# Ledger of designs, part 19: miniprotein binders against E3 ubiquitin-protein ligase makorin (MKRN)

Target 1, 323 residues: E3 ubiquitin-protein ligase makorin (MKRN), of Arabidopsis thaliana (Mouse-ear cress) (q6ids6)
Amino acid sequence: MSDRILCKFFVHGSCLKGENCEFSHDSKDPPNNVCTFYQKRICLYGSRCRYDHVRAASNLPLSSDSESLDRSISTTPSRHLQQQGDNNDGDKSSNVYCIHPREYPICSFAAAGDCPRGNQCPHMHGDLCNTCGKKCLHPFRPEEREEHTKECEKKQKHIEALKQSQDIECSVCLDRILSKATPGERKFGLLTECDHPFCIQCIRNWRSSAPVSGMDVNSTLRACPICRKLSYFVVPSVVWYSSPEEKKEIIDIYKAKLRSIDCKHFNFGNGNCPFGASCFYKHAYSDGHLEEVVLRHLGSQEGETVITDSIRLSEFLGGLQIF

## First folded at step 7 (miniprotein)

Design m18L (from b0 with R18L)
Fold by ESMFold2-Fast, scan of step 7:
Structure m18L (fold): chain B 323 residues (1-323), chain A 81 residues (1-81)
Amino acid sequence: as target 1 above (323 residues)
Amino acid sequence: SKVTIVVTVEGDPEELKLIARSLRFLARKLGLKVEVRIETDGKTITVRVEGSPEEVEWFRMLLEILAKKYGAEVTVEEIES
């Protein structure tokens, strides 16, 4: 009875309805459905909308000459005389306002996957997107075609990563991480220095543990529970990786996100951050100036290259709290 | 020097099976001498851990995380080394 469409929010690990969601949480089901409210620019849900925000309808310029449209319906005696000579060209000539092909909307039904009118549809059907299989590419808007292709490819790549990640178990609790009950639990906690999989909950609980006196709390809690390699940040991810390049991409995206947030420890230059140059958060002074990475000259004394000193998080002493 | 602890975990029988499975996996993965026994009552597991003080404490921390996840009660008894 109901068409199963892949939940947009489930794909990003953000769906709050869980198993009660009206959209599919099976990554094999077709992704997206077109939001008609967004096409009319009245969708109030924004990024929280469960339907795809596709610009399948252009903003058709409303005729500033609304009177000229009314004139096409109501003929005057003078217009009757004009139409006698130009019956074949008069309708063309009376349309003083021309809508360019770039401004025509594409069919919303064809853009959503299938048009019930098929080839008999009066609306322009978009070109086929080979990634999503929908006729959603506007023939006369190359910028929109490029934008859709890029976003569609990114979406399909993410869906494929979700499919490949489904059977990965947490090394501590052995649960399939993406099968957990709540969206907050359906996340991996990546460590930068090793490839042992953990659910976000187990690795955060490890980081929050209280070892007995005699153990170095700082080094113990920042070590991988399995291999003991030190990683200072737990990187949350809704997908696992199949290559070092994919892992780097996940970490870099998270770093970029945190670099927009002011570091509480740095406190605009008035504090001291235990992570230094390795900190993922933004180190900005009160004037907006960014903290510069420490550089030093190494080598032969013959105008050697300036090398950035790497801050080793393992060199920070125990007793420091890691948020 | 080597130390030994005996940990008793009490909880729901089905959840204790999951705890026992995870503890056995972790023991093998960490190369630790660990015995995990589900008692005949089905409501208790007994875990014997032998190793260095650091290795034993490391494993105890992992056990506490698992017990907390399932709301199980943990009792630790140290045996003279």
Scores: ipSAE 0.680, ipTM 0.922, lowest interface PAE 0.8, mean pLDDT 73

Design m18Y (from b0 with R18Y)
Fold by ESMFold2-Fast, scan of step 7:
Structure m18Y (fold): chain B 323 residues (1-323), chain A 81 residues (1-81)
Amino acid sequence: as target 1 above (323 residues)
Amino acid sequence: SKVTIVVTVEGDPEELKYIARSLRFLARKLGLKVEVRIETDGKTITVRVEGSPEEVEWFRMLLEILAKKYGAEVTVEEIES
């Protein structure tokens, strides 16, 4: 089925909407199909029907318009084909045109999965969504089709991720994370630099611990409890990952969320953020300008120059250059 | 230099086995010399941790997190060696 229908009002020179018309003003797009329900005398919409109310045996010359007659002429029109003279039904005023098909709702039963009326249903059935298997895509509302397809694919991917995450245990408490007692506890705390799983509560409790004995607090608390790799942020997630690409997507969504929030440690340039260029929060000065990332150089006693980048976390996580 | 601490964890008898299980798992993962014993009273776990000061402190921090989860009371004693 076509994603766009020719505006019949434009064809007749009577469309008042111009460039804002929801139907095509391109003559190469297909026109509306004839209403089969009207031909069977079961159309429930009358003048609001999405198809043209035309009878095949009409006495009116439909192609009397210059566009229909002069553009293309058939040597054998179907109207002149008669089998019997027994069709005594009065066919005088059967050329009734309908309103725009975009305005008609799709069948709610078909959209829910199955319509008990099948092909005999007087309501418009949506097109099949390959992701959810329901006839929920409106044939004349391309914006709604695109939105549904994107959201449906996203939802299915999330359901599959939840299923794959069910047996993952916290490295500290050994509980199956998604089976914990309360919804607030059924979250992972991801570390950027390693793949050790933690429930959000255990890793947060580690980050808030008070080490003694001369340990560097920031290095200790930002380290993974198992492998000691440093990760500045704990990324909360309701799903775990099975690939580096999935992990990056989870982290990037969280980073985007935090980039809208001003960093309290940076304090509009008046403070010092311990995370520097690796901070997920927004580093903006009081004037609204963002903190600039600057290259630095180091000299060696051999006279060799080593360049060390001070980069944003987005460049670091997608980073190709280290030294 | 090596140090040794003895940690006493007092809590719900139903929950102590989960604390002991987690502590034994963490000791193995960290490669630390740890002895975890559930005492015959069923109310107390005795944990002996031997290693460098940093290793022992690291493990104590993990133990405190587990104790807090189960509402258990922790007492730490350093043993001279």
Scores: ipSAE 0.696, ipTM 0.928, lowest interface PAE 0.8, mean pLDDT 72

Design m25H (from b0 with F25H)
Fold by ESMFold2-Fast, scan of step 7:
Structure m25H (fold): chain B 323 residues (1-323), chain A 81 residues (1-81)
Amino acid sequence: as target 1 above (323 residues)
Amino acid sequence: SKVTIVVTVEGDPEELKRIARSLRHLARKLGLKVEVRIETDGKTITVRVEGSPEEVEWFRMLLEILAKKYGAEVTVEEIES
């Protein structure tokens, strides 16, 4: 009704329900609600789940504990309990089955924000995360605490960036970019060499425009529509930036993502990519090895050698006619 | 040398208001002499652009992007200036 939780898919720019979404697309609303199905280990949606998957205590602690134990016992009961598994010492150890402190689940309500039972709660409350303000850090799992802290800092920075980006308008169409109707339209197109904001559609449409004969097509289309500074690529982002460091992070994340995707033009070595070394996509042969970037020394006006990527540059220059 | 074009943009009245607002903003940002008029029928915009051939073509490209985005039809005529 009035308890609105920030849509997980909206935060990632991928919510397909738009204005009909039952979760909030207002960045001011609280992020994260806990998936109770995942806590009971019965969630069928996996990474597509709209609720946050948190490994925490439910109101059925025996069920959560027994599931892990049942798997261990049912898989190899006689081997797990084998008394003669140690050739050095045949003595039996562990006359009592005890749960190690690391195996105790933390309270799911405290982990989600605040436990209504407070100090009277029978479940272990996690330590406070200073970033999200939730008692979600397990006292006996230091590796999990470290992982949460890193992920939580990234998530909160992203949510804050979304809040700061809400009023940014496209320099061409003047629409508030994050308020557009469809998920595909709710993205910025960043240029590396200037800070003029564009929605992804407007800047991509500029890049695919047909200028009149006599204009340099490549320099015109790679120029910012407003300031004319040249940028080789358009970086899609669901958030804008407030510093050069944030801008670099957005660009680097996008480049890293595309390096995992096989280049259609390179086609496993059977095709020719017009972008060569400037291509963001993965140039891999069918056996999986990567196309090598060869640096060569070229002569200068003073006879000095200058290191350049000559092989990929020649491929890129040959491809300019295809633009 | 200066060139003048007259561009007629036809489409939905609400989308044309968006196009007109964007074109006026772009004219100011680019420092171009542009007149944008929404005709009394509410279904037509007349845009007069004056400048160098390159400046005029640059602005025409931006206009075409806006027109295509909002489903408007564009007719361009070059006039003596």
Scores: ipSAE 0.683, ipTM 0.924, lowest interface PAE 0.8, mean pLDDT 72

Design m28Q (from b0 with R28Q)
Fold by ESMFold2-Fast, scan of step 7:
Structure m28Q (fold): chain B 323 residues (1-323), chain A 81 residues (1-81)
Amino acid sequence: as target 1 above (323 residues)
Amino acid sequence: SKVTIVVTVEGDPEELKRIARSLRFLAQKLGLKVEVRIETDGKTITVRVEGSPEEVEWFRMLLEILAKKYGAEVTVEEIES
């Protein structure tokens, strides 16, 4: 019932506050609000700020100079009747062009979505962002326009993905995945080779199951529980996909994130990683050199892959749940 | 090559309804011959699964994941022919 603002960090899957977040984690709430501290140039949070950093209308240094307004618009009926009598114009209005338009702030109300003064507003209105629908693009700062457009398109793409993902049910437990009780449970586990949806808990529990009676453990646990297609990895995600391209993007982002993290088991060359070449974490020595595995096949090949201790690998990844 | 198992699942009545719904859905999706019955006490589900040893074991694995998730106790009895 309260007018809540959608959490900027939740949209990117980066919110650490979970259920204690002061901002909304409901994709139906408004996605952005204008940061008044940034407009005053006193915001300390920079890119971590939950509000939109747009330049907005403030009191201009010359807005308190009523003398120029009183003189420039004073039209008496007698001046209208004298077309060429006394246009002794030896004075250029220096005040009108004292500040480059680039330095003028845009209207804060229009940048937030709606200006109550509309077209009658005395302040410069930003151009309309077609993605967020706000007049937040500064006409004279192309670098800020490009930055906003890219960031805004990314945010709205994620919001749309969240909305489309709301009704996706786990193929095992049939719960709507994003409606589960805790934030940790509101994650999908994607398989690379099929499109059957699973919540992260159910697919990880499958991967850590113990088949009995002569079943091949490696092929069984790598198989989709529904279609039996083999997928080496389970990719955690806070959103589902609507296209193969979106799916690839989710998978690639996850792989890139793990690749940036030093492997604790490898320990800069001082330890032993049980996963070897199949490890998703960075195997780097203390000087930054990467472990060389060029003559060995990495676990990126499709089909049946022989991986040392595949059960431990699946359990290791299930315990991490980094997203 | 056909085997039958009878699985007894004991737990909270509301969680058992969720388990039964999921098991019926999975049976249909996998094309397996499965009978799911909630007993009159509301605290026990009896599941009868018929198929090849591999099919039956596959379904048992799914059943145990659901039971563990919802805090239910599982007892499996194998019956041949």
Scores: ipSAE 0.684, ipTM 0.919, lowest interface PAE 0.9, mean pLDDT 72

Design m29S (from b0 with K29S)
Fold by ESMFold2-Fast, scan of step 7:
Structure m29S (fold): chain B 323 residues (1-323), chain A 81 residues (1-81)
Amino acid sequence: as target 1 above (323 residues)
Amino acid sequence: SKVTIVVTVEGDPEELKRIARSLRFLARSLGLKVEVRIETDGKTITVRVEGSPEEVEWFRMLLEILAKKYGAEVTVEEIES
């Protein structure tokens, strides 16, 4: 029952206030408190709000104009002539219609976790979210329920990973990585081929080191400082992993982000990337066409059988040109 | 071939304690023969590293990274074993 709520920005590795933050940077504290201002449609912080915005609206009108008569006209980007013909104009009814339950707000206290009035509450209570344990699911807004469930499961998985990552120390400097003062320093640098933990600063400093004459610069700098296993790139992450599956997910997410960024060395087909199949940046031609997948032939240790390895240049994590 | 280097690291006393702790851990992790001594002045550590030229250079690179991180100055002297 701490009154301190886990900092939303700390969870995502982006809190700029450090120890001066008014919200908790202890991963054991509760992750969310419901934003009552958002439920009343008066929250001024938008996506920067540290409280959870329950009941997200699919479309928000920008209130930059003083009192326009609202009727949502969605114009689809269609360039086809539409035939207008509605001949079902009946007589106009003077009947009074009730507001649909979909438009009722849910109880803010129940959505925050507990309503002191329970079954005696005059407001509609949301349904229980099994992931966060709060009555925040609107009974009559199925799209909001689905959005919350997906996002809530993702948040809880990430928070659990943060809890498990708190005590991980850098193999070089021995600092607890997630306890550093600045958000830029609270990151791991993962290597694909081994499980030795490093803070992003130490592993990047290793990668930028200048070995003396007689050492192979390429193999030395791309090697793990502890076990010497070669990894082409350093994967920044705000969480560590507890399984090979979690590690793969972290790497794949980072790979997907870099795959959206055009490779400077490839230069839309006009240059040569020294990393080739091991490059994690996007190798796209000027027409948007991606560089072709390369098939390689590998011999067995006995040399009797040959296997074919499939390499997707924009997705390969590295290591093909390491001897 | 086997070589020995002696490295002198000068800096803030509290930061030098961190450097010494990390160097001892790295020596164990790499299986290298390393002696780390914090001198009586509290402002200097002396590191003695024995191994192959490649092993000694590998460890020196790690030491340089630690020294730069904590704002310490490094002086390297090679001793033929």
Scores: ipSAE 0.685, ipTM 0.924, lowest interface PAE 0.8, mean pLDDT 73

Design m54D (from b0 with E54D)
Fold by ESMFold2-Fast, scan of step 7:
Structure m54D (fold): chain B 323 residues (1-323), chain A 81 residues (1-81)
Amino acid sequence: as target 1 above (323 residues)
Amino acid sequence: SKVTIVVTVEGDPEELKRIARSLRFLARKLGLKVEVRIETDGKTITVRVEGSPDEVEWFRMLLEILAKKYGAEVTVEEIES
């Protein structure tokens, strides 16, 4: 199981095997197939399974979602193909068909796209998922159908974004960003205030460069190397965007991730964060209360006010310096 | 006021081709007066940058990032014209 099945970890930018990966890193190849062992309650890999589990996450025997620190994959030599095949003796399990339909397992072949028995199959065929094109939706488990549909749409949207991102070049080094040698290099560094593409390495190197005396270091390093628009945060992403809405989604996901981490500069109210309301990190006091969100008022005359949304990424108004 | 700097970049011929391509692209994109020349030995690039002190320094920073990425050595000389 090797060459033409899309690597699950590559899709998330977390594959550590790079060129040595037994699965495809070409977004054109099909994503992981449905896990037949999970449908039979035999899958030993749980959340680490390379195939799609069609049941709701709450039905997994392995509890624990991915930790915030899940960069620690213990790579042990594993022969996944042989272990998965060997655990199923190829025996046709007898099913008691007089139980409630909700308890019937769906046909694993139909769930994979093609059942060799067709209409004469003794097993219940799942309904067609319009997103993945497989008959993997259980007719009598609506909760599982809804969860699969949500996850499948999300996965296919991400795969499509990867395909559309393949030809994007870094504005500095001109390399196709997703074609770089290592997983760590196959990331974009998004700037919030402009749409110039950079690989994560080039924009981070710009941010850490040393301008000569007399140049404003803070404004120079936080400016886009091409257009000079200021962006306080570099947002790492494994995909690029085709619309402002997609860009906002990428930034908001990253903000949500950082919002769980206490800001060291704010220091529970004892320090002063140079980014203020624009900071992506969590500004919480020692008692757990969050810092109040600033709302911007637009008023041209007395009694005429339009309240805009909260300021998360404040525009750098002339004369205001942030560390 | 306008200043001119001449930058010499020394390194591997294949990496220098990549650096030269990037520098030419950046010069065009930034609208700067830059001449990028690969010397006959293939191991040296001469870059001439003309503009305001701010423009010249900005481009030098980009050049340094590229040189560091590709393991090239940079030597800068300032010529005011």
Scores: ipSAE 0.676, ipTM 0.919, lowest interface PAE 0.8, mean pLDDT 73

Design m55Q (from b0 with E55Q)
Fold by ESMFold2-Fast, scan of step 7:
Structure m55Q (fold): chain B 323 residues (1-323), chain A 81 residues (1-81)
Amino acid sequence: as target 1 above (323 residues)
Amino acid sequence: SKVTIVVTVEGDPEELKRIARSLRFLARKLGLKVEVRIETDGKTITVRVEGSPEQVEWFRMLLEILAKKYGAEVTVEEIES
């Protein structure tokens, strides 16, 4: 075990510091530590912060938690405070001098996993998150609890995927992909139609290769180097998959990213895209209208019609005959 | 018909070992008849590939990617015999 904290930007493949990063790029290291600056509303790093941002009070002047608890109520045991908070829909008479429990910040030590003060801690301890094992769930913010649970499950699933991906080798260079020297090299290049693993560099180099005259460039470069199945797009990923569902999630996230970018071949309806319905880029006309997908019909020798493929309207209008 | 090419790859001894390992793996995966020999100087690999023109060119493309990655120099000689 290391006592270092896992770099959250490395987990998402976005760490710009590479080998100079002060946080761990080893998936075995613990993923989180709570940002105390964010809880005090003074964190200047925002989304670039290396520590986890756990929400604190936001609609009151910032004051120390000990000042907020300067009432006779602060002498009650933690169990008594919990009983007073047991009504999900309880309307309490607010005193002008009291801060609502919803606005109290949670203990950063307990939220990070372990509070050395235990039951003697003057700060409010969050409830246990069953996914991360930390006391980071605010007792009085149910919407925040639900949001944390969803994000925490996603984060832990991704960390587990990183661990499972550590020994995967590129089918071309045989290097362990996640053990490469630079962050830019520690990426898989997924093909949609097969499950052969490649590092992003090797599959991109294949796609950019110049075959000697006599070989079909378009078919060769879009084919998997191992099985020859055609995949139009190389999908970059910082993790490999263990199921078809995980693969689909990775591909769908990348498709969503590309779907925001106008397709250069479609050219707002004035060009022809060779990828048609399989294109990941946005096919929009100049008025913002999206191209509609048309299903291809194949006639059998017996006169039966079978729907075999999907085709975009741009392919039909470009002189393609469906019949 | 079958063609044969002989490819000479020159480079750093440690990188050449990595290239040879990858080429043997790819030959097995692709079902190609490939002979990979590291020469006694440790600075040269000789690769003999037999197959259809398309199969041989496919393998050559993979070899070029590996050579470029590891900074090795490739010389290709075609043998029709």
Scores: ipSAE 0.678, ipTM 0.918, lowest interface PAE 0.9, mean pLDDT 73

Design m60W (from b0 with R60W)
Fold by ESMFold2-Fast, scan of step 7:
Structure m60W (fold): chain B 323 residues (1-323), chain A 81 residues (1-81)
Amino acid sequence: as target 1 above (323 residues)
Amino acid sequence: SKVTIVVTVEGDPEELKRIARSLRFLARKLGLKVEVRIETDGKTITVRVEGSPEEVEWFWMLLEILAKKYGAEVTVEEIES
């Protein structure tokens, strides 16, 4: 086992500390441990915390008491106590002999991986999560168990995808994409219609080149540099895929992000978007009404890529000065 | 009809090795007749591309992207049609 914990921010390509980071930037190292400070309500990092924030206690406003019309009166006396008054409230609630097990917090040490007291611990130990190997699942909170299981499986799948993606090379520059010098460079640029790998920079440079014939939606630049299949959008990703389903998930997440951004070409109905129904951006009119989906011809036929007419040598040479 | 261009790429020897490797890989993937030679000075690559005008322009765009990435200068030396 490694003593180093995989950096949460490095996994998402957002770590700013680089080589000075106190956590591992090697995908072979284990992922984040549970944040014990958060479980004790003293973690100051919030969403910036490099450890997992596992909540053992639920803050349900109504447990077993029915709503009463005098509830506003009963809430005011307790307000005179300090935040440390939880001990006074706990002392009063301990006079009740029946407390639901669901209200007990799980042992923070067992949830972090190992409890020094083992079976002799006076605190409730969570059930073992088969994905992360920690006793972090509350026996009496099925909603929290389900939430952890989904997030933990998603995290493990992502770590595995990062490991599997380490040797993938860009088809243009032949560099191992995830081994590039800066986090911004350690991204794939996925094309929707083919599976040729590119680093984000190379495929963006291909798309942004100044062609001899000028920029066009169906131009050479919208085609894959290798197979010429047309893909209108380049999808950035920090991981590659091993199945069509994984690819679709990556694309759908990016589509959802772009659907919140108004399309500049559509311009609230006053312009024409060359991508039509295939556009990832939001096509909304000024009143907020969304454009109806309309079938469009994209120019592809039985795998053939539609590119502008063949170029004469004189036209090619004349354009070299404007590249 | 076939068109041939001869291009020289000048730059850092280590960067030129990367450019040459990439160009050879792309030529094979695209099925193009391309010759890539690293000259004896180690500071110049000579690239000969043969194909249709469209094929030559396609490969030229890829060469330009690689040259810009690695800070190399591209010069068209010969054209034969």
Scores: ipSAE 0.654, ipTM 0.915, lowest interface PAE 1.0, mean pLDDT 71

Design m65V (from b0 with I65V)
Fold by ESMFold2-Fast, scan of step 7:
Structure m65V (fold): chain B 323 residues (1-323), chain A 81 residues (1-81)
Amino acid sequence: as target 1 above (323 residues)
Amino acid sequence: SKVTIVVTVEGDPEELKRIARSLRFLARKLGLKVEVRIETDGKTITVRVEGSPEEVEWFRMLLEVLAKKYGAEVTVEEIES
C-alpha cells in the first residue's frame, strides 16, 4: 500500500478522472499493485481493475480452494472433521489428499511484492518476475508465466516511454504535452518526415488553417510548421519515441487501425485522394474491391536519370470514369 | 518585397502571456522579425510581423493556431512596406 501508485488508465491514456484520480498520473511512481480479488477470482472489474491481475490457480472454487490449502498444510490428525461419523475400526491405506501443484494458488502478498511471513508462509510463493520485481510467476503454469512476462515487458516498455516523454514540449504552444489538463489533449501528433514534437491540438489546428490566396493550401497544410517537410498524416500517440524503430512501430500501429476505415477523399472511386498510394485509409470501390497499386518508372528532366513512382491502378489506366 | 502586418489579439490575461511567450519563441526559431507587446490592460497583445509575404502569412497562421487553442480573438491589419 504505497502512498501513490501509477494509474493504470493514465498509462493507457484513458483515465477520465484527471486531477481527481486517486492514483498517480506521474509516470515516475510505481505501477499498479497486484489485485488480490482477481487471484481469489472475485474481482468484479475485469479489465477495468486498477490493480495487476496475476493469476495464481486454474478456475478452482474460491471457498473450497482456501479451505483445501488450510487442510493440506495441517498435518495434525483429524478426528471427526473428514467423517460424518467415526466408523473406522482399522488401519486402512492413507487416503492422502493430493492436488496437482498447478492447482495451488500462489501467495497474494508475495505476488504484490512483499509477504510479511517470508519463508514461513504456509502458501506457495510465486517465482520472481525480473520486470516488475514481484513473486507473481506460478512455478507450475508455464503458459501463465509466458503470458505475464510478455504483458509485463510490454507494460514496462510503455511506462518507460511515458517517463521519457514527460518533458517533451509542443513546438508551437511550448506546453509539456503529457501535463495538459484533459486526457484528449495529452497526445502527441507525429509527422512521418520530421521529428518536431507537436501536441495533437496544435498540429490539428495547423492542418485546419485557411491560408490566404497565393499559397498552395494542400502543400502548406501538410508541411511541418517548423521545418516545412511534407507529411501527409498526423499520427496521434500517447508516447514519444527515442529511435527510428520506435517511431516506425507507432506509425505502423496507427496505419493498421486506419486500414479498416473507408477513405473520405477516395470516396469509393468517385474522388481523388491527395495522399495517393501513401494513404493510411482504406481505398475500396462501392463493390468492395480494393484499389490496386503499381510502380511506374518516370523519365528524368535530363533524360539520364530515372525516378520510380508508386501509382494507383486507377491513375495508370487514366482514371476510368463513368459519370 | 517586404510586407508588414499588425495583429491584435484579445483574450484572457494568463492565456495571452502564453501566446506571447510562444510567438516570441517561434519568431526566434524561424528567424523572423516580430515584435510582441502586451498592452497595459493585460487583455490585449499587439504583434508586428515584417518579412516576405510568404513568411508573414506563415507566422500569421501560427498565431491563429495559438489564438484558436486559447479562445482569443484576432484582428489583422495589413500594411504596405
Scores: ipSAE 0.689, ipTM 0.923, lowest interface PAE 0.7, mean pLDDT 73

